VH-VL binders against Flagellar assembly factor FliW (fliW). Designs and how they scored, part 16

Target 1, 154 residues: Flagellar assembly factor FliW (fliW), of Carboxydothermus hydrogenoformans (q3adg3)
Amino acid sequence: MFILRLFSPAFGEIEADESQIFSFPEGLPGFSHLKKFLLIRHRDNSPFFFLIAIDEPEIYFILIEPSRLLADYHVELSCEQQGLLHLSEETPVLSLNIVRIPPEAKEMIINLKAPVVFNLQEKIARQIILDADYPVRYPIPLSKVKEKADAGTK
Below, E stands for the ipSAE of ESMFold2; O stands for the ipSAE of OpenDDE; V2 stands for 0.75 times the mean of E and O plus 0.25 times the DockQ between their complexes.

## First folded at step 8 (VH-VL; framework fv_sonavibart)

Design w5 (from v7 with heavy chain A106M; at its last look DockQ between E and O 0.70; V2 from the best seeds 0.00; counts 0 for: pae E 2.1 > 2)
Fold by ESMFold2, look of step 8:
Structure w5 (fold): chain C 154 residues (1-154), chain A 126 residues (1-126), chain B 103 residues (1-103)
Amino acid sequence: as target 1 above (154 residues)
Amino acid sequence: QVQLQQSGPGLVKPSQTLSLTCAISGDSVSSYSAAWNWIRQSPSRGLEWLGRTYYRSKWYNDYAESVKSRITINPDTSKNQFSLQLNSVTPEDTAVYYCARDTYEMGNYYGAFDIWGQGTMVTVSS
Amino acid sequence: DIQMTQSPSSLSASVGDRVTITCRTSQRINSYLNWYQQKPGKAPKLLIYAASSLQSGVPSRFSGSGSGTDFTLTISSLQPEDFATYYCQQSYTFGQGTKVEIK
């Protein structure tokens, strides 16, 4: 219901509504003091999102929706993990993974072991370390990402 | 390459303050990608994390509950080092003290100590 | 309040043996498990981070696995330089160590 205004060195001036603001009760690993983030999709046909710290907007994370690229990747949360996120069967959920794109690289590196899971109803989120045996550093060619984006914009 | 070099006395009398220093080369104590830790090791208690200092928009300290009332860890940006002060020591504080770095990688904080100092044996005895 | 127990506390093995060390935590915590090697008079050395990722410069005979509360470090073919004490660590808690000795 309200427009958030902030300046980020990486993104410039940003205007967003309250629906994109999420509370991270324990912050993110390494940034436990940052409790509020703005989630922005890169653009309509992009699998990328940006997660920007509201109190320190120079701090941001690049996220990807893995289901659009990785058919065999499944996020299954334990009952305890579901409880930490206040999830029930009807709760709308978004699961995104942190990526790093090395300078001048042809690949991006996805942390498949620890998705960031968003409760879209209560607007809370946490990074969850999965029980499944997924790697923390999973390389994917950037050409594969562009191929999916081109196909989605017919 | 990043290196940590420790200095400080190896013998401290009971009730005094234990003071150690860790000098950093190849990295900065104010690096946004690092945190600077003190860890000690004794035969009776094994490896025991004591606390850390790090810079994220401002300086932060985290201390283990077991020593929180007695410990201070301070950065020194001009000398590129960080210190440990442990007040009111007893013989139970006898241990090898290590400084150690952990690093962050854009949401990929593993909590792993990848660089360690050489260790300083500290004996608390009269 | 997390307790970490390594099994066994010590073991004897011969060069070439496959060695398995386990680390069990009393409760699940949302943090990564790491493994270290320590030789007498030396600081611990990081071997494995995030349960299964090999640290740079560590021989490929070392591997890690596990999740939740149960984790394993494996040395596929023990070498003379591998006789040491091994520690698991999660968050700010270390296991009590596993000493690997010559049989």
Scores: ipSAE 0.507, ipTM 0.825, lowest interface PAE 2.1, mean pLDDT 87
Fold by OpenDDE, look of step 8:
Structure w5 (fold): chain C 154 residues (1-154), chain A 126 residues (1-126), chain B 103 residues (1-103)
Amino acid sequence: as target 1 above (154 residues)
Amino acid sequence: QVQLQQSGPGLVKPSQTLSLTCAISGDSVSSYSAAWNWIRQSPSRGLEWLGRTYYRSKWYNDYAESVKSRITINPDTSKNQFSLQLNSVTPEDTAVYYCARDTYEMGNYYGAFDIWGQGTMVTVSS
Amino acid sequence: DIQMTQSPSSLSASVGDRVTITCRTSQRINSYLNWYQQKPGKAPKLLIYAASSLQSGVPSRFSGSGSGTDFTLTISSLQPEDFATYYCQQSYTFGQGTKVEIK
């Protein structure tokens, strides 16, 4: 079993399984040169994830599972978008959204317009701009998230 | 309030180097939430993006293919500014040059230029 | 190369009119579309980012819509200060502009 070891200034020493490594063929916006990322869950049952650039571990993103917070949020990909991710009906998929948590903020900002979609079978992922009319900045009170995060630790 | 102030000569001779500077106030040239661009505008070519510089753990540059061989965009952290150098200019490089900030959020690149300099008319003439 | 085509290139309208400008891209790309207003002798001003998000300080009479390759900027009720040239932009490419003139 391949174990990835890397040092991130934000997280320290990280050991991860190869199953947590995803290829981003197009990189991420603003980081097109970064093609490999490590996806780790913040805590057990936490809705938060970290996406860490393997080649530049100082670069990381905070992601959230929107289904944990937003019951009416659905990610619908076009056939073309599905093709880009090699998705089929049987393909296990994870969809996460990038969040911004400003310091001392009472709200986090979620991009609902452009989720990061992970093909868990082929370990390929892309940030996809949805056709649906979702906001690129959706504020959510941190109190709502904390309740769910705390519930998961119990 | 973020402001961009341009400076540089408005007249350049053919084959010489066009040099402009954009001073930043209210933001940092090394901000993770910004990229710093040069865009020019002419009647013949319209609005044309030339390139950008930005800091993300290290410095990056992106250049338009049309000028890639001639262009250099450099940040100056000590002065909180960035510059444009365009070598071997021709009359086709005559345009109004703008520096601009694009809105970048970690993982979210809108590609929107939300702050602009005042523009500098640069004429390439003998 | 991505081409952006605005329609119309120019239009004449009166104060109070509803104005619609379209932008079509030659290819669907995974980038946001933005709209700008430019007045003579001034730099472009960001109006709409990410197709439909209103830039801070921009009047609510401006709105953007669309997805894929077809986008629209709408001014619900044209004001005197709205006579200008409007540009769409995606990635590093700008449209040719639409001049909104007084009828």
Scores: ipSAE 0.775, ipTM 0.920, lowest interface PAE 0.8, mean pLDDT 93
ESMFold2 (binder alone), look of step 8: mean pLDDT 90; pTM 0.937

Design w6 (from v2 with heavy chain S31R; at its last look DockQ between E and O 0.81; V2 from the best seeds 0.00; counts 0 for: pae E 3.6 > 2)
Fold by OpenDDE, look of step 8:
Structure w6 (fold): chain C 154 residues (1-154), chain A 126 residues (1-126), chain B 103 residues (1-103)
Amino acid sequence: as target 1 above (154 residues)
Amino acid sequence: QVQLQQSGPGLVKPSQTLSLTCAISGDSVSRYSAAWNWIRQSPSRGLEWLGRTYYRSKWYNDYAESVKSRITINPDTSKNQFSLQLNSVTPEDTAVYYCARDIYELGNYYGAFDIWGQGTMVTVSS
Amino acid sequence: DIQMTQSPSSLSASVGDRVTITCRTSQRINSYLNWYQQKPGKAPKLLIYAASSLQSGVPSRFSGSGSGTDFTLTISSLQPEDFATYYCQQSYTFGQGTKVEIK
């Protein structure tokens, strides 16, 4: 069993399983040089994830599972986009969205236009700009999220 | 309010080095969520991105292939500015040069240049 | 190399007119499309980012739409100050521009 150990200024010492490591062949927009990321769930049953750059652990993103918050949000990928991620009908997929949570804010802002899509089988991922008319800035009250996060810790 | 102020000579001789500076006010050249760009505009080539410098865990540079061998973009944190050097210029490098900021927002890079300098007309002539 | 083609290259319109400018890319890329306005002797001004998001301070008469390789900038009611050249941009590539002139 391969265990990754890294230090992140934001998280301290992190130990992770190889199953949590994803390749981003194209990196992320603005960070094209970063090809490997660690995906960790914030807490058990939490809708929040952290995406941490392995080569530069100072760089991390906060992701959220929008399906748990937004019933009408559906990620539809084109055939081309599916191909880029090597997705088939049988491929287990995780779709998360980058979220900004300002300090002391009552709302978080989620990008619904461009989810990060994870192929859980091949451990590859990519941020995909959807064709669907979703906003890049969608505010969500933190109260709605906190209730769900707290429910998972109980 | 964020402002970019350009400075540098408007006339350069062929084979010499074009040098421009962009001073930043209201923002930091080392801002994690920003990148600092040089873009030029000419009637023949239109708007052309030349390159950028930006700070994350360290300093990075990206350059356009068309000028990669001749271009250097350097930040100066002490003066809160960044510069452009373009070596071995030819008349084809005659253009209005702009410095511009693009931002990384909400964990997403839009590639949108939201703040621009005033522009500097640079003429390459003997 | 990605090519961006705007249509039309120029158009004449009157105040109050609805103006539509299109931008086509030679290939689909995973990058946002942005729109700029430029007036003579001035730097480009960001109007729309991420295809449809209005930049702060930009009038609501400006809107953007599209996805994939086809994008559109619309001015619902052209104002006197809107006579300018408009550019689309994706990644590090700009369109050739569309000049909106007074009829």
Scores: ipSAE 0.655, ipTM 0.894, lowest interface PAE 0.9, mean pLDDT 93
Fold by ESMFold2, look of step 8:
Structure w6 (fold): chain C 154 residues (1-154), chain A 126 residues (1-126), chain B 103 residues (1-103)
Amino acid sequence: as target 1 above (154 residues)
Amino acid sequence: QVQLQQSGPGLVKPSQTLSLTCAISGDSVSRYSAAWNWIRQSPSRGLEWLGRTYYRSKWYNDYAESVKSRITINPDTSKNQFSLQLNSVTPEDTAVYYCARDIYELGNYYGAFDIWGQGTMVTVSS
Amino acid sequence: DIQMTQSPSSLSASVGDRVTITCRTSQRINSYLNWYQQKPGKAPKLLIYAASSLQSGVPSRFSGSGSGTDFTLTISSLQPEDFATYYCQQSYTFGQGTKVEIK
């Protein structure tokens, strides 16, 4: 365990430990050269996370935990996909979806087709394109996000 | 309205350098969410991606392995263009060459080419 | 070494016909599947991205489906302007094309 320090134009100085660092063997689409990312939850009760490139911290992605908003959304990985992530039934897994918030929009756009799946034990992650017929552009009102976040404050 | 306009010679001698330019109107070569590609098409090999240039936080290039040792793609922000240089051409490089845009939106990279140039037929012969 | 094979390589159809074209990949790859239309002397035109999403300005008679290694493009009612060659593409690899001709 140790403290990682880096500077990001969007976040300023960041202090994080090794448990928040994930290896992306194939990077992310459009940024295949970036192999290591820092995963930070926005706040303890927020559905939002930030995924920050360690080697180029000006590059980051906004992620959301879809289970907080979409009860019927299920991430089902093929056996091959599970193998690429070294997943077994006992492996702790986190699945998050990249979101875009257009400027001055009242909605956010979620890519439900391609979640980012994290192996929490081995600290590897990949963006996985699901077989299920989910949209790549799923709009949801920002007011619904606040409503679900408030419900989780217990 | 985004348009890609290609220019360059249609005849190149073997062992010389093929040089093409793609001018962009209605968009910017340095637009953060775009990538600028060269793709060629021939009867023997069909559609073949050659490479791209793009700006994300700095300039990047990706080249197809088949041409990596011979290809250079350069942006020109002042003219809003990007170029293709393919060295040491042979008759097997005879093809219609296209420039094309693909869009990377944050979190939504589809790998699709949504805007294409008009195409340039390039013949490599003595 | 991913190979993409379209079926059929060519087909003959009449205006009003329902046309389906299949794209099969040699193995699953973690990339979106896209479809293009090309007419002689013209550049390809994007029709479908991410397997099933219709590109802006493309008529609704075009649709796409599939996942894994098997994908289809469907034209629900063929129009005269739809006689063309169709290509699937995944990552930086294109299928060999399917030529749709007048029966």
Scores: ipSAE 0.396, ipTM 0.805, lowest interface PAE 3.6, mean pLDDT 87
ESMFold2 (binder alone), look of step 8: mean pLDDT 90; pTM 0.936

Design w7 (from v2 with light chain Q27K; at its last look DockQ between E and O 0.70; V2 from the best seeds 0.00; counts 0 for: pae E 2.4 > 2)
Fold by ESMFold2, look of step 8:
Structure w7 (fold): chain C 154 residues (1-154), chain A 126 residues (1-126), chain B 103 residues (1-103)
Amino acid sequence: as target 1 above (154 residues)
Amino acid sequence: QVQLQQSGPGLVKPSQTLSLTCAISGDSVSSYSAAWNWIRQSPSRGLEWLGRTYYRSKWYNDYAESVKSRITINPDTSKNQFSLQLNSVTPEDTAVYYCARDIYELGNYYGAFDIWGQGTMVTVSS
Amino acid sequence: DIQMTQSPSSLSASVGDRVTITCRTSKRINSYLNWYQQKPGKAPKLLIYAASSLQSGVPSRFSGSGSGTDFTLTISSLQPEDFATYYCQQSYTFGQGTKVEIK
């Protein structure tokens, strides 16, 4: 097992497998200088993930896999976008959406317009702005999530 | 409710330093969700982004390549303001200068300037 | 190195007209496109962010659409207070502006 250790103010000490590290060639919007992130699933059965900047672990994002919640949501990438992610027909891909969960909130706000797409083979990822007509702020009740998350996450 | 108030001289001689200040009310210059920008506007070049300062665990600055060698943007947390210094000005630096906020909600960075200062007309001559 | 071109650069219209302004970029940019209104002597005012999202306090007669390299701002029924110059912006680049004048 390859162990990565870092300290985050939000998570404390983190021990994770180095295979959970993804390279972001362009970083994330507003954080273009941060090129490497650690992807951690919240826990078993959870649709939530945390994306933590390795060089500045106080910076993190909450991601959700929306497939169970939004059956009609489809991530369609252009040929150019597929090329930027080195995607072919056999490439395993994970698509997650950034979410905001305010403290004490009854709903979360999902950015459906711009998923973070992960090439699981080459361990690269990018946030992609879709051509499809999806909103950047899509509210959804926390009660629709298979496992409810604490409102005090951030 | 958030307001940006600019101050500084409107007339600067060529080769000198242009210095402007933007005071923030209703928000903090160290707000984790904001970045603080300078943008100028002239008839010949239109709207032109110059640079920004922001706090994310530490202070960051980004500057436009066209002015990077001459520009400095500094935050001042005690006065809740940020400044622009542009060295070695020429008449081509004559413009209306604006300070502006762009906002970063966790996971929602649109790159849009939602709050602007009133503008300062700066003439480089004399 | 992106180029942003607005069309038209100027137009004349009457109150009640439907106005359409287009912004074309030289290449696809993985960044959001935003629209601003500016009146003489005033700072720009954000109207639309992320191509089609209406900023709080902006009248619903304003709408935005488009993707990729082609974007449109529409004013469904022009009002007297809408005579202004309109700018698109993506990343740190602004379009040259479209002046909307009274006919």
Scores: ipSAE 0.519, ipTM 0.832, lowest interface PAE 2.4, mean pLDDT 87
Fold by OpenDDE, look of step 8:
Structure w7 (fold): chain C 154 residues (1-154), chain A 126 residues (1-126), chain B 103 residues (1-103)
Amino acid sequence: as target 1 above (154 residues)
Amino acid sequence: QVQLQQSGPGLVKPSQTLSLTCAISGDSVSSYSAAWNWIRQSPSRGLEWLGRTYYRSKWYNDYAESVKSRITINPDTSKNQFSLQLNSVTPEDTAVYYCARDIYELGNYYGAFDIWGQGTMVTVSS
Amino acid sequence: DIQMTQSPSSLSASVGDRVTITCRTSKRINSYLNWYQQKPGKAPKLLIYAASSLQSGVPSRFSGSGSGTDFTLTISSLQPEDFATYYCQQSYTFGQGTKVEIK
């Protein structure tokens, strides 16, 4: 089993399993040169994830599982988009959304328009701009997620 | 309020180097949430993106293929500005040149230029 | 290379009119579509980003819609200050512009 070891200024020393490494063939918008990322859950059962660039561990994103917060949010990919991710009906998929949590903020801002979609089988992922009319800035009170985020510490 | 102020000569001779500077106020050239661009506009070529510089743990540059071999965009953190150098200019490089900021937020690059300099007309002529 | 085609290239309208401008891209790419307004002698001004998000300070009469390769900018009720040239942009490519002139 391959173990990845890296140092991130934000997280310190990180050890991760190869199963947590995802290839981004096109990188992320604004970081097209970064092709490998580490995905780690914030805490057990936490809706939050961190996406850390392996080649530049200084760069990381906060992701959230929207299904745990938004019952009516559905990620619908076009056939072309599914193809880009090598998705089939049987492919296990994880869809997460990038969030911004300003310091001392009462709310977080989530991008619902462009989720990051992970093919858990082939370990490839892409941020996909959805055709659906979702906002790129959707505010969510932190009070709604606090209990879920803290549950992993108990 | 974020503002961009351009400076540089408006006349350049063929084969010489076009040089412009864009001074930033209200934001940092090394801002993680921004990228700094040069765009030009001419009747013949319309609006044309030339390149950008931005800081994400280190400095990055992206250049348009059309000018990649001739262009350099450099940040100056001490002066909070960035510059454009375009070498070996020809009359085809005659245009209004703009510096512009693009928005990077929420880990997303919108490619939207929300702040622009005032523009600099650059004429390449003998 | 992506080509962006705006339609129409120019139009004449009156104050109060509903104006619609279309932008079509030659290829679908995973990048946001943005709209700009430009007046003579001025730099472009961002109106809409991410296809439908209104830039701060922009009047609500401006709206954007679309996805894939087809996008639309709408001015619900044209005002005197709206006579200008409008551009769509995706990635690093701009449309050729649509000039909105007074009828």
Scores: ipSAE 0.764, ipTM 0.916, lowest interface PAE 0.7, mean pLDDT 93
ESMFold2 (binder alone), look of step 8: mean pLDDT 89; pTM 0.931

Design w8 (from v7 with light chain Y92W; at its last look DockQ between E and O 0.69; V2 from the best seeds 0.00; counts 0 for: pae E 2.1 > 2)
Fold by OpenDDE, look of step 8:
Structure w8 (fold): chain C 154 residues (1-154), chain A 126 residues (1-126), chain B 103 residues (1-103)
Amino acid sequence: as target 1 above (154 residues)
Amino acid sequence: QVQLQQSGPGLVKPSQTLSLTCAISGDSVSSYSAAWNWIRQSPSRGLEWLGRTYYRSKWYNDYAESVKSRITINPDTSKNQFSLQLNSVTPEDTAVYYCARDTYEAGNYYGAFDIWGQGTMVTVSS
Amino acid sequence: DIQMTQSPSSLSASVGDRVTITCRTSQRINSYLNWYQQKPGKAPKLLIYAASSLQSGVPSRFSGSGSGTDFTLTISSLQPEDFATYYCQQSWTFGQGTKVEIK
């Protein structure tokens, strides 16, 4: 089993399994040159993830699983978008959304318009702008997240 | 309030270097949440993005292919400004040049220029 | 190269009119579309970002819609200060502009 070891200023020494490495063929917007990322769950049963650039570990993003917070949020990809991610009906998929958590904020801001979609089989991912009319800035109280995190640990 | 103030000559001779400066107030040239752009406008070419500089753990530059071989955009952290150098200018480079900010927020890049300088008319003429 | 085509190139309208401007891209790209207003002698002003998000300070009479390759800017009720040229933009490419003139 291949173990990746890297140092991130934000996280310190990180050891990760190769199964946590995803290729972003087009990178991420603003970082097109970064093609490899680590996906790490914040904690067990936490809705939060960290997406860490392997080549520049100082660069990372916070992601959230929206299904745990928003019952009516559905990611629908076009055939073209599915093709870009090599998705089929049988392909295991993870969809996460970028979150901004301002310092001392009571709310987090989620981009619902452009989720990051992971093909868990081929280990490729892309941020996809959805056709659906979702906001790029959706505020959610942090208290709601804590409640669900606590409920999941019970 | 974030403001951009442009400065530089409005007349450049052919084959010379066009040089402009954009001073930033209310934000930092090394802001993780911003990128600093040059855009020009002419009747013949419309609005044309030329390039940008931005800091994300290190400095990055993106340039338009049309000017890539001639363009340099440099930040100056000490003065909180960034500059444009365009070498070997021709009359085709005559335009109003704008500096502009685009925002990058925690992985969300809209490519939207929300703050603009006042513009500088640059004429390339002998 | 991405080409952006606005329609119409120009239009005449009266105060109070509903104005619609369209922007079509030559190909679908995974980038947001933005709208700008420009008045003579001034820099462009961001109106709409991410196709439909209203920029702070912009009047609510402005709205954006669309996805894929077809986008629309709408002014629900044209005001005197709205006579200007409007541009769509995606990635590093701008549309040719739509001039809204007084009828």
Scores: ipSAE 0.789, ipTM 0.922, lowest interface PAE 0.7, mean pLDDT 93
Fold by ESMFold2, look of step 8:
Structure w8 (fold): chain C 154 residues (1-154), chain A 126 residues (1-126), chain B 103 residues (1-103)
Amino acid sequence: as target 1 above (154 residues)
Amino acid sequence: QVQLQQSGPGLVKPSQTLSLTCAISGDSVSSYSAAWNWIRQSPSRGLEWLGRTYYRSKWYNDYAESVKSRITINPDTSKNQFSLQLNSVTPEDTAVYYCARDTYEAGNYYGAFDIWGQGTMVTVSS
Amino acid sequence: DIQMTQSPSSLSASVGDRVTITCRTSQRINSYLNWYQQKPGKAPKLLIYAASSLQSGVPSRFSGSGSGTDFTLTISSLQPEDFATYYCQQSWTFGQGTKVEIK
């Protein structure tokens, strides 16, 4: 029971264990000083995650797992990028994308160009700008997200 | 909406300190979603980023290596401004100086300067 | 350590021409590439961010493309107000500029 306890203005009191903590050696762009984040799935059948800065928990990001929504989206990293993440072919990897949900919106905006890639074994992560020609602003209807999430539970 | 207004002297003697101020309207110098930069432009060096100040639970500064030993950028929350001080100037510091904002969009940081001050021409000459 | 070279350094063009400006970086860095327009006596104005995203209020005749170390700014049909100097920028480094002049 190694419980990490945090207070976040957006989430209140949070209890998490060490397995949910990731090191970001270069932080995130614009937040290079924030080196450790807590990754929380919204709920078991949700494609959404929250990434919360441990040292400054008022700072957080909303991430989505695009593989459940976009079958043709592929994250391909260069050899240099794989090295920075300590990846080998057998390393378990999670790739998530930052999403913005505008107020009163029927859609969300995903940054497909720059996924956050997690080494699940060593617990390190980085945001990587892909060479593939993906948009930084990809709109998806919120109704599509709900439909795909519900279908995945059956 | 957001505007940056620069002020400060346009002529500085060698070995003196260059001091400029950038006043912010429509945003806060302590905004969690912004960083406040100084950039200069000269024929010999082109556009050159000098440094920035920003607030994330505390104040941070980043300075370009080329000027790191001579530069100070300070916020002034009471006046909603930020300043540049560049010590020990030489004629090579002659340039147009700009203040500029960069921002985040829901956690996306593009490293782009979306709002600029009007520029201040600074000449370093005896 | 990062060198950014724009090509060409200057060009002459007529209204209606398609104009292409290239930005090449000395090495790949994990940062977005942005484009600016600057007219004499004025501050730079952001045109394109993240290689290909059009800044609000910028005409659709401007477009950007590229990845890795090679990036391109295109003006599909040059207008009189487009005669200016254009800069690429990545990770606080700027290109040397490309001056677009009237032929």
Scores: ipSAE 0.518, ipTM 0.827, lowest interface PAE 2.1, mean pLDDT 87
ESMFold2 (binder alone), look of step 8: mean pLDDT 91; pTM 0.940

